VH-VL binders against q9h9l3. Designs and how they scored, part 4

Target 1, 176 residues: q9h9l3
Amino acid sequence: PRKMVAIDCEMVGTGPKGHVSSLARCSIVNYNGDVLYDEYILPPCHIVDYRTRWSGIRKQHMVNATPFKIARGQILKILTGKIVVGHAIHNDFKALQYFHPKSLTRDTSHIPPLNRKADCPENATMSLKHLTKKLLNRDIQVGKSGHSSVEDAQATMELYKLVEVEWEEHLARNPP

## First folded at step 10 (VH-VL)

Design i27
Fold by OpenDDE, look of step 11:
Structure i27 (fold): chain C 176 residues (1-176), chain A 123 residues (1-123), chain B 111 residues (1-111)
Amino acid sequence: as target 1 above (176 residues)
Amino acid sequence: QVQLVQSGAEVKKPGASVKVSCKASGYTFTSYYMHWVRQAPGQGLEWVGWINPYTGDTFYAQKFRGRVTMTRDTSISTAYMELSRLRSDDTAVYYCARSGTYYYDSGPRFDPWGRGTLVTVSS
Amino acid sequence: QAVLTQPPSVSGAPGQRVTISCTGSSSDIGLGYDVHWYQQLPGTAPKLLIYDNSNRPSGVPDRFSGSKSGTSASLAITGLQAEDEADYYCQSYDSSLEGWVFGGGTQLTVL
């Protein structure tokens, strides 16, 4: 079976009024939660909004941040050929300006069995924080210091592991 | 309706540069990627590269790296492809084509296409 | 030069069924990337015919269908019509090249 990794990215606001989400940090963990990648990333465009409250990104983090193109190359090397698990992962891939095969993508924000297990509507989009609290009894994204993409990636992987067998069987029967 | 209007045919000498334009309309220019694909006479399609019109980020096929430059002017929703150090085998129809940014917004399929710009490189 | 392999030509009589194959590798179709198909009528720009392996854009007749399995994809045309005479190209993404790739194209002749 293919190796699994979980990814979580933090984005800052760029462009007019900071409405465009640009990659500013990326964390990747393996199946066991070990960190494979965790870097601050420098967007090619001027940062208008650090979104620090949510992203945890501050101006100081960009001083030695890895240029986007370089970081993207590093990240893609890790992701290629792997099953990539994430929450609302399309945002991460979009920020990476990258297309991962749909058949190798697992989005924990769109796994009905996971929602069912959390006593949520199967077709609802639940937050990572909510699912993590409900199913793992763990608090993430607490405080005002912003999110930890490493913690979020780890939580995402752990959530997926709860429904991995069932979901993989489902996908085998219903390939995207 | 979504349209991509390309600049007219070009005739260039070897060693010269050519800059082809592609003006987009009918959609938000900065919300989709713009690709460039060329087709030599009687030959198949060849992907040249793509640009994110919002950020200006570009990604080129290895074959063209160092010789192609893709740019955009968001104020007029226009993408540009410049190919330098032209040679005879660069003679082709160059197409611009739109794609989504991820699978939920039309994804990596190319739709629509411009009508193409013939670039002829000859001595 | 084309990364994806297509037969250079196929032919069929009106009303017949024809298939065009598209063979990739472990770094493109075989890796799981979707395949798209384009129709190019003589003297015109390519037009999206099939996307994401088997989906038809609006306006494309249901006699066009696509499928993918393993490292290969296939375009099927049933009820062949004279207007179907064109070049057909498959497309996918190659991770090793970090870019989109096309097949060599298939010229369909309606006899």
Scores: ipSAE 0.905, ipTM 0.944, lowest interface PAE 0.5, mean pLDDT 95
Fold by ESMFold2, fold request of step 13:
Structure i27 (fold): chain C 176 residues (1-176), chain A 123 residues (1-123), chain B 111 residues (1-111)
Amino acid sequence: as target 1 above (176 residues)
Amino acid sequence: QVQLVQSGAEVKKPGASVKVSCKASGYTFTSYYMHWVRQAPGQGLEWVGWINPYTGDTFYAQKFRGRVTMTRDTSISTAYMELSRLRSDDTAVYYCARSGTYYYDSGPRFDPWGRGTLVTVSS
Amino acid sequence: QAVLTQPPSVSGAPGQRVTISCTGSSSDIGLGYDVHWYQQLPGTAPKLLIYDNSNRPSGVPDRFSGSKSGTSASLAITGLQAEDEADYYCQSYDSSLEGWVFGGGTQLTVL
């Protein structure tokens, strides 16, 4: 059986008016929530908007941050061959400039059994914050100092475990 | 409509360099990756590498690292591939091909392709 | 040499079914990476035929279908027509090579 990891990324604004999302932090945890990777990452383009309220990224974090190309290589080596769990995870893959196999990807923002457990419409897109509060009785992303990608990756793994048996069986019968 | 228009055929001597171009139209050039693929006469397809036209980031197949340089000019929506220290076995048609950056738009598939640029390397 | 293995040639009569195999390794198809297929008519650029193992782009007839299992993929063509005579290439990603890889191509002849 393949190992499972969870990933979460924080983005900053690059490009015109800071509207492009570029990778500035990435955290990866194993099945038990142990941190496998957690680095600040220097985007190849000028940072226009640190988005600190949500990202938690400040200028000082970039001074010794790992350059994007190096960080990407490190991250992809960890993800290769694994089931990767995330929340709206395709945005993380886009920021990494990488396409992980659909059959090995789990997106907690789009799992009908998870929504059902939260008494939400099965096909609604649900936020990580709401699912975590409702199903784990835990507040994440608190305050104005930004999200913690470690905290978010850990919460994502815990949420997936709630539906893991059912969803893995579903995917085996209904390959993406 | 989406189009990729490539530069014309070139004849080069061994040891020279060649720079082929691929002009995109009908879509936002910086929103998609550009790949280069070559095909030697009577042979199969070989991936050379890709460029992210927005950031300028490049990723090359191991065989071509150190000899290939991919660039772009976003003001004219044009991607370039330069291959140096040419050898006779670099004789091939060189294609550009577009791919998406996001599964829900175009994903990792190559569509469309340019018509190709024949590069002939002979003494 | 091609990274993915395809038969060099396949033939069939009009109306018949043919299949083209594409065999990879544990670092590409076997690691879960999707397979794409391209048709190359004589003297032309390749054209996308099948993506993400089994999806057809707009304008590709439903007589073309794809599948993937284990380390292998397959392209099936039913109701074979003269216009299907072409070269066919499979493609995937290989983690060991850190890049996109193609099969060696299969020449389809319609008898």
Scores: ipSAE 0.575, ipTM 0.853, lowest interface PAE 2.5, mean pLDDT 91
Fold by ESMFold2, look of step 12:
Structure i27 (fold): chain C 176 residues (1-176), chain A 123 residues (1-123), chain B 111 residues (1-111)
Amino acid sequence: as target 1 above (176 residues)
Amino acid sequence: QVQLVQSGAEVKKPGASVKVSCKASGYTFTSYYMHWVRQAPGQGLEWVGWINPYTGDTFYAQKFRGRVTMTRDTSISTAYMELSRLRSDDTAVYYCARSGTYYYDSGPRFDPWGRGTLVTVSS
Amino acid sequence: QAVLTQPPSVSGAPGQRVTISCTGSSSDIGLGYDVHWYQQLPGTAPKLLIYDNSNRPSGVPDRFSGSKSGTSASLAITGLQAEDEADYYCQSYDSSLEGWVFGGGTQLTVL
């Protein structure tokens, strides 16, 4: 059977006015929620805005962070050939400069059966925080210290498991 | 009305450099990768690399690293490719082509293409 | 590595069906990456013909179709017409090269 992992990334602001999102942390968990990868990552360009309220990234995290090129190579080795689960996963792939096959990608922000379980319109885009609270009775991203990509990746995998059988069957009949 | 308009043909000597331009219109220039692809006379298509016009980030095929530089000017929606230390086997038509940065945003397919710029390198 | 392989040429009479194969490897087509096809008429730039294995852009006749299986893809042209005489390229993405890869091209001759 094809292995499945979940990914979550935290980004900082680079470029003009800090509007570019650059990878500064990445966490990957396996199907059971065990951490396969969790590193702070040094962007190749100057950080304009740490976005700490959301990213949890501070200047001290960058001192010994893994350079982007090295981290990217490590991450891609883990992702290649696997079903990858994420939330609004296009943002993570853009930050990685990475194209994962559509047929191996699962985005919990756009799964109709998952929305239905949360009593939401099937085509609505729902936040990870809200889905996790509604469906798992857990609060994530609590406080003003920023998000934990480990916590978020684990939540994303647990959410996908709620609909995995139904959704995998749907995709088998309706290839992306 | 999406268009990519390229600069005119160039004739160069071995050892020189060439800089080709590609002006985009009819879409948001910074929302898509711009690629360069070349085709030697009578030969197939060969990918050279991409630039992200929003960030300025570039990625070059291994064969061209150290000789190619891709840049852009977002104020005039124009991408550039410069190839240095030209050799006779660099004679080709050089195309610009657009792709998405994410699979569902047009993905890795090339659409549209520029009309191409012939670069001739002869001694 | 990961050169996509196409036959150098194919031919057919008007009205016939032709197919053009595109064979990759386990690091590109075989890893699940989609295949795209381009038509290049003599003296012109390539034009997108088929994307995401089997989808037809607006304006491309339905006699052009594409498919993918395993490490290979195929372009089929039915009801062959003189205007179909062109070069055809397949394209995908290769994870080992981290790059966009093309087939060598297939010259279609209409007899």
Scores: ipSAE 0.535, ipTM 0.851, lowest interface PAE 2.7, mean pLDDT 91
Fold by ESMFold2, fold request of step 13:
Structure i27 (fold): chain C 176 residues (1-176), chain A 123 residues (1-123), chain B 111 residues (1-111)
Amino acid sequence: as target 1 above (176 residues)
Amino acid sequence: QVQLVQSGAEVKKPGASVKVSCKASGYTFTSYYMHWVRQAPGQGLEWVGWINPYTGDTFYAQKFRGRVTMTRDTSISTAYMELSRLRSDDTAVYYCARSGTYYYDSGPRFDPWGRGTLVTVSS
Amino acid sequence: QAVLTQPPSVSGAPGQRVTISCTGSSSDIGLGYDVHWYQQLPGTAPKLLIYDNSNRPSGVPDRFSGSKSGTSASLAITGLQAEDEADYYCQSYDSSLEGWVFGGGTQLTVL
């Protein structure tokens, strides 16, 4: 049988002027939205900008955070062999320093049927917040305390379910 | 143009160490992974490991863990591979090769390759 | 031992079509990882020939093509020419080994 998970990551600013995005939290949920993994992750380089307004990451979260190399190993073990759903998911894979098979990757930011359901152009890139509000009647990423990667992963899975049958059939006919 | 220029051939005795360099030019060195691949005489290609030049993170094939160290100097866009406790079966051409960090800019393919550095371990 | 299996050699006459197979396992090609191909002319470094299963870099003749299905991939060379005489390697990623893996190489002889 099918094994499908959804992933969402939160990034902090590293490198010169904090412009580089480095992984600081990762959440993985199963098809039913149950949490399989949720850890704060300590980047391998100095954090210049916690980006707390959007990331929800604060200095206190880094105190017991899992070092990146260890967290990466744990995450990849969960992802291996599974269909992985995410929003702008290639950025998550870049932060993990990992290339998941294209045939097992589902990106809710690039699914034309999902955009059409939201009354958006097929090739438009819509935010997770916007799609979730339009299609699930839910508000996520509310307030100024930052995003919840668990909430975002759960929303991403629910969005994919809206187009799952159609999109899986499309991918079977059009392998990446 | 993108180029990888490797250090010259080396002859070593068993038990010694060798450090091979790979100087990159024509691109932003810290934006791509650097891999090392070796080829023993008359044999195929064997992946040794890779380094993320930005973070310094390294990942080695199991066969080489404990004997290989990959480093870099970002100020001169140069990656290094050091192999210790050399054996005669480490005689090979050692290549550096670049891969992308993101599907949209290059992805996981190896392009370009250095010309290779022959390391001979004898007697 | 190479992780991916290729025939040790293949041959063809000028103008003919040859194929080179690359067989993996359920932890690499069979899990969906892409296959890349490299040409190594005698005395030279490998050169990227095909990437992401079927794409050709600029400067590679359209006589070269690639495909992937199930646990295997194939490199096809049509209109075989003397200059195609080389060693050919496939490459992918293997989750069980947590690393990049190569085929054992195929020596192409043009008769």
Scores: ipSAE 0.511, ipTM 0.842, lowest interface PAE 2.8, mean pLDDT 91

Design i27
Fold by OpenDDE, fold request of step 13:
Structure i27 (fold): chain C 176 residues (1-176), chain A 123 residues (1-123), chain B 111 residues (1-111)
Amino acid sequence: as target 1 above (176 residues)
Amino acid sequence: QVQLVQSGAEVKKPGASVKVSCKASGYTFTSYYMHWVRQAPGQGLEWVGWINPYTGDTFYAQKFRGRVTMTRDTSISTAYMELSRLRSDDTAVYYCARSGTYYYDSGPRFDPWGRGTLVTVSS
Amino acid sequence: QAVLTQPPSVSGAPGQRVTISCTGSSSDIGLGYDVHWYQQLPGTAPKLLIYDNSNRPSGVPDRFSGSKSGTSASLAITGLQAEDEADYYCQSYDSSLEGWVFGGGTQLTVL
């Protein structure tokens, strides 16, 4: 069986008005929550908005940040061949400008059994924070320091594990 | 209608450079990736690389790294591919082709294609 | 040169069924990357024929179908027509090359 990892990325704003979401941090954890990758990443363009309140990214984090192209290579090497779990994971992959196989992708923001377990509408898009609180009784993304991509990735993995058996069976019957 | 209009045929000497353009219309230029694919006479398709017109980020096939440069001008929705140090085996029809940025927006399928630009490299 | 392997040519009579194989490896199709198919009529640019293994874009008749299994994909054409005479290419992504890859192409002749 393929190994499973969870990914979470933080983005900063680049471009003339900061409308471009550029990868500034990426965290990858294994099935047990062990950190496989956690790096600050330097976008190729000037950062206009650090979005610190949400991203947790500050200017000082970019001083020794890994250049995007290098980081991308490192990340893709880790993800290749693995089932990748994420929350609203399309944002992460888009920031990476990467197409992970659909059959190997798990998005916890689009798993009806997970929402059902949390007493939410199955077709609703719930936040990672909400699901984590409801199902794991854990608070994430607290304080003013911004998000922790490691914490978020770990939470994502734990959430998926709650519905893994059911969802994997579903996917086996209904391949994407 | 989505269209990709490419520049005209080019004839170059070995060692020279060629720059092919691809003007996009009928869709938001910066919302899709632009790929370049070439086809030598009587041969198959060969992927050269792609550019993200929104960010300007480029990704090239290993074979062309160091010799190809992809750029874009968003003001006129035009992508460019420049190939330097041309040699005879670079003779080919060069196509631009659009793809999505993720699966929810067409994904990595190439659609549509430009009509191609013939680049001939000969002494 | 091509990473994906296709038969160089296939042929069939009008009304017949033909199949074109696309064989990859554990670093491309075998990793789960989707396969797309393109039709290239003589003297024209390629046209998307099948995407995501088995989906047809609008305008593509249901005579064309695609499938994928393991490290291989297949394009099937039923009710072969003269207008189907063209070159067909499969496409996927190769992780080892970090790039998109095409098959060598298959020339379909309608007898």
Scores: ipSAE 0.934, ipTM 0.961, lowest interface PAE 0.5, mean pLDDT 96

Design i28
Fold by OpenDDE, look of step 11:
Structure i28 (fold): chain C 176 residues (1-176), chain A 123 residues (1-123), chain B 111 residues (1-111)
Amino acid sequence: as target 1 above (176 residues)
Amino acid sequence: QVQLVQSGAEVKKPGASVKVSCKASGYTFTSYYMHWVRQAPGQGLEWVGWINPYSGDTFYAQKFRGRVTMTRDTSISTAYMELSRLRSDDTAVYYCARSGTYYYDSGPRFDPWGRGTLVTVSS
Amino acid sequence: QAVLTQPPSVSGAPGQRVTISCTGSSSDIGIGYDVHWYQQLPGTAPKLLIYDNSNRPSGVPDRFSGSKSGTSASLAITGLQAEDEADYYCQSYDSSLEGWVFGGGTQLTVL
């Protein structure tokens, strides 16, 4: 069986008016929650908005940040061939400008059994924070320091593990 | 309707550079990736690289790294591919083609394609 | 040169069924990447025919179908028509090359 990892990325605003979401941090954890990757990443363009309130990214984090292309290569090496779990993961992959096989992707924001377990509408898009609180009784993304991508990746993995068996069976019967 | 209009045919000498343009219309230029694919006469399709028109980030096939430069002008929704140090085996029809940024927005399928630009390299 | 392998040519009579195979490797189709197919009529640009293994864009007749299994994909054309005479290319992504790859192309002749 393929190894499973969870990913979470933080983005900053670049380009005109900071509307471009550029990767500024990426965290990857294994099935057990061990950190495999956690790096600040330097976008190729000037950062207009650090989005610190949400991203937790500050200017000081970019001083020794890994250039995007280098970081992307490192991250892709980790992800290749693995089942990748994330929340609203399309944003992470978009920020990476990367396509992971659909059949190897697990998005916890689109798993009906997970929502059902959390007493949420199956087809609703629930936040990672809400699901984590409801199903894991854990508070994430608290405070004013912004998100922790490691914490979010770990939470995402833990959430998926709650429905892994059921969902994997479903996917086996209904491949994307 | 979505259209990709490419520049006209080019004739170049070995060692020269060529810059092909691809003007997009009918969609938001910066919301999709632009790919370049070439086809030598009587041969198959070969992927050259792609550019994110929003960010300007580029990714080239290994074969073309160091020789190809992809750019864009968002003000006129136009993508450019420049190939330098041309040689005879660069003779091909060069296509621009659109793809999504992820699976939810047309994904990595190429649609539509430009009509192609013939680049002939001969002494 | 082509990373994906296609037969160079196939032929069939009008009304017949033909199939075009596309064989990849463990780093492209085999790893899980989807396959797309393109039709290229003589003297024209390629046109998307099948995407994500088996989906047809608007305007593509249902006599065109695609499938994928293991490291291979297949394009099937039923009720072959004269207008189907063209070159067909499969496409996928190769993780080892970090790029998109095409098959060598298959020339379909309608007899």
Scores: ipSAE 0.899, ipTM 0.943, lowest interface PAE 0.6, mean pLDDT 95

Design i30
Fold by OpenDDE, look of step 11:
Structure i30 (fold): chain C 176 residues (1-176), chain A 123 residues (1-123), chain B 111 residues (1-111)
Amino acid sequence: as target 1 above (176 residues)
Amino acid sequence: QVQLVQSGAEVKKPGASVKVSCKASGYTFTSYYMHWVRQAPGQGLEWVGWINPYSGDTFYAQKFRGRVTMTRDTSISTAYMELSRLRSDDTAVYYCARSGTYYYDSGPRFDPWGRGTLVTVSS
Amino acid sequence: QAVLTQPPSVSGAPGQRVTISCTGSSSDIGMGYDVHWYQQLPGTAPKLLIYDNSNRPSGVPDRFSGSKSGTSASLAITGLQAEDEADYYCQSYDSSLEGWVFGGGTQLTVL
């Protein structure tokens, strides 16, 4: 069986009015929650909005940040061939300018059994924070310091593990 | 409608450089990736690379690294592919083609394609 | 040169069914990457025919179908028509090359 990792990325705003999301941090954890990767990443474009309130990214984090292309290479080496778990993961992959096989992707924002378990509508898009609180009784993304991508990746993995058996069986019967 | 209009045919000598343009219309230029694919006469399709028109980030096939440069001018929604140190086996029709940024926005399928630009390299 | 393997040519009579195979490896189709198909009529640019293994873009007749299994994909054409005479290319992504790859192309002749 393929190894499983969870990914969470923090983005900053670039482009006109900072409306474009650019990768500024990426965290990857293994099935057990061990950190495999956690780096600040320097976008190729000028940062207009650090989105610090949510991203936790500050200007000082970019001083020694890993250039995007280098970071991307490092991250892809980790992700290749693995089942990748994330929340709203398409944003992470988009920011990475990367395509991971759909059959090897698990998006916790689109797993009906997970929502059902959390007493949420199956087809609703629930936040990672809400699901984590409801199902793991854990508070994430608290405070004013912004998100911790490591914490979010770990939470995402833990959430998936709650429905892993059921969901993997479902996917086996209904491949994307 | 979505259209990709490419520059005209080019004739170059070995060692020279060629720069092909691809003007996009009918969609938001910076919201999709632009790929370049070439086809030698009577041969198959060969992927050259792609560019993110927004960021300018480029990703080239290994074969062309160091010799190809992809750029864009967002003000006129135009992508460019420059190939340097041309040789006879670079003779081909060069296509630009659009793809999405992820699976939910056209994904990695190439659609549409430009009509192609013939680049002939001969002494 | 082509990473994906296609038969160089296939032929069929009008009304018949033909299939074009596309064989990849563990780093492309076998990795789980989707396969797309393109039709290239003589003297024209390629046109998207099938995307994401089995989906047809608007305007593509339902007599064209695609499938994928393991490390291979297949394009099937039923009710073959004269206008189907063209070159067909499969495409996928290769993780080892970090880029998109095409098959060698298959020339379809309608007899």
Scores: ipSAE 0.905, ipTM 0.943, lowest interface PAE 0.5, mean pLDDT 95

Design i32
Fold by OpenDDE, look of step 11:
Structure i32 (fold): chain C 176 residues (1-176), chain A 123 residues (1-123), chain B 111 residues (1-111)
Amino acid sequence: as target 1 above (176 residues)
Amino acid sequence: QVQLVQSGAEVKKPGASVKVSCKASGYTFTSYYMHWVRQAPGQGLEWVGWINPYSGDTFYAQKFRGRVTMTRDTSISTAYMELSRLRSDDTAVYYCARSGTYYYDSGPRFDPWGRGTLVTVSS
Amino acid sequence: QAVLTQPPSVSGAPGQRVTISCTGSSSDIGYGYDVHWYQQLPGTAPKLLIYDNSNRPSGVPDRFSGSKSGTSASLAITGLQAEDEADYYCQSYDSSLEGWVFGGGTQLTVL
């Protein structure tokens, strides 16, 4: 059985009007919630919008941030051979400019049994915050100081663990 | 319609450099990756590398690292591949090809392809 | 040179079924990456034929099909036609090389 890790990334706005999401922080935790990686990352493009309210990223965090390509290499090394769990994880992978095999990816924003357990429509896209509150009775992403990618990654892993057995069986029968 | 128009054939001497262009149209240039693939005469396809036209980030095959440079001009939706220190075995048709940024936007499949640019390296 | 292994050539008569295999490793197909197929007619650029193992782009006849299992993939062509004579390439991604890889190509001859 493959090891599982959960990933959560924070993005800042670059490009015209800051509409392009660029990786600015990445956190990876193992199955037990232990932090394997947590770094601020320097985008290759000029940051137009730090999106601090949501990302928690501030200008000061970029002073000693890890250059994107270096960080990408570090992150990919961790993800290699792993089942990667995330919420709306395609955004993380896109920001990483990386393709992880679909068969080794678990997106908690697209797991019907998880939504069912939370009394949500199975095919709806629910927020990590909502699912975490409903299923773990835990408040994340509180305040205006921005998200904690470590906290979000941990929550994502815990959510997945609630439906892991059922979902893994489903995927075995219905490989992507 | 999506099109990739490449520059014309090149003839170079060993040790020289060649820069091939690929002009994109029919789609948002910065929303897709641009790949370069070459094919030596009578041989198979070989991936050279790819560039993110938005950020300019490049990722090259190990074989070409240090010798290939991929760039882009977003103002004219054009990607460039420059190969330096040319040798005879660099003789090939060089293709540009588009791919998505993730599985939901065309993913890592290459579509479409340019018509190719023949680069001949001979003394 | 090619990371993925294909037979160098296959042949069939019109109307027949032919298959082209693509064998990878634990770092590419076996790693879980999808396989794409390209058709290259003589003197032309490659054209996407199959993507994500078994999907056909618009305009590709349903007599072309793809499958993947384990470390290998396969392209099947039923009702072989003269126009199918071409080179066929499989493609995937290699985690160890951190790059896309192609098969060596298969020349299909229609007898």
Scores: ipSAE 0.883, ipTM 0.937, lowest interface PAE 0.6, mean pLDDT 95

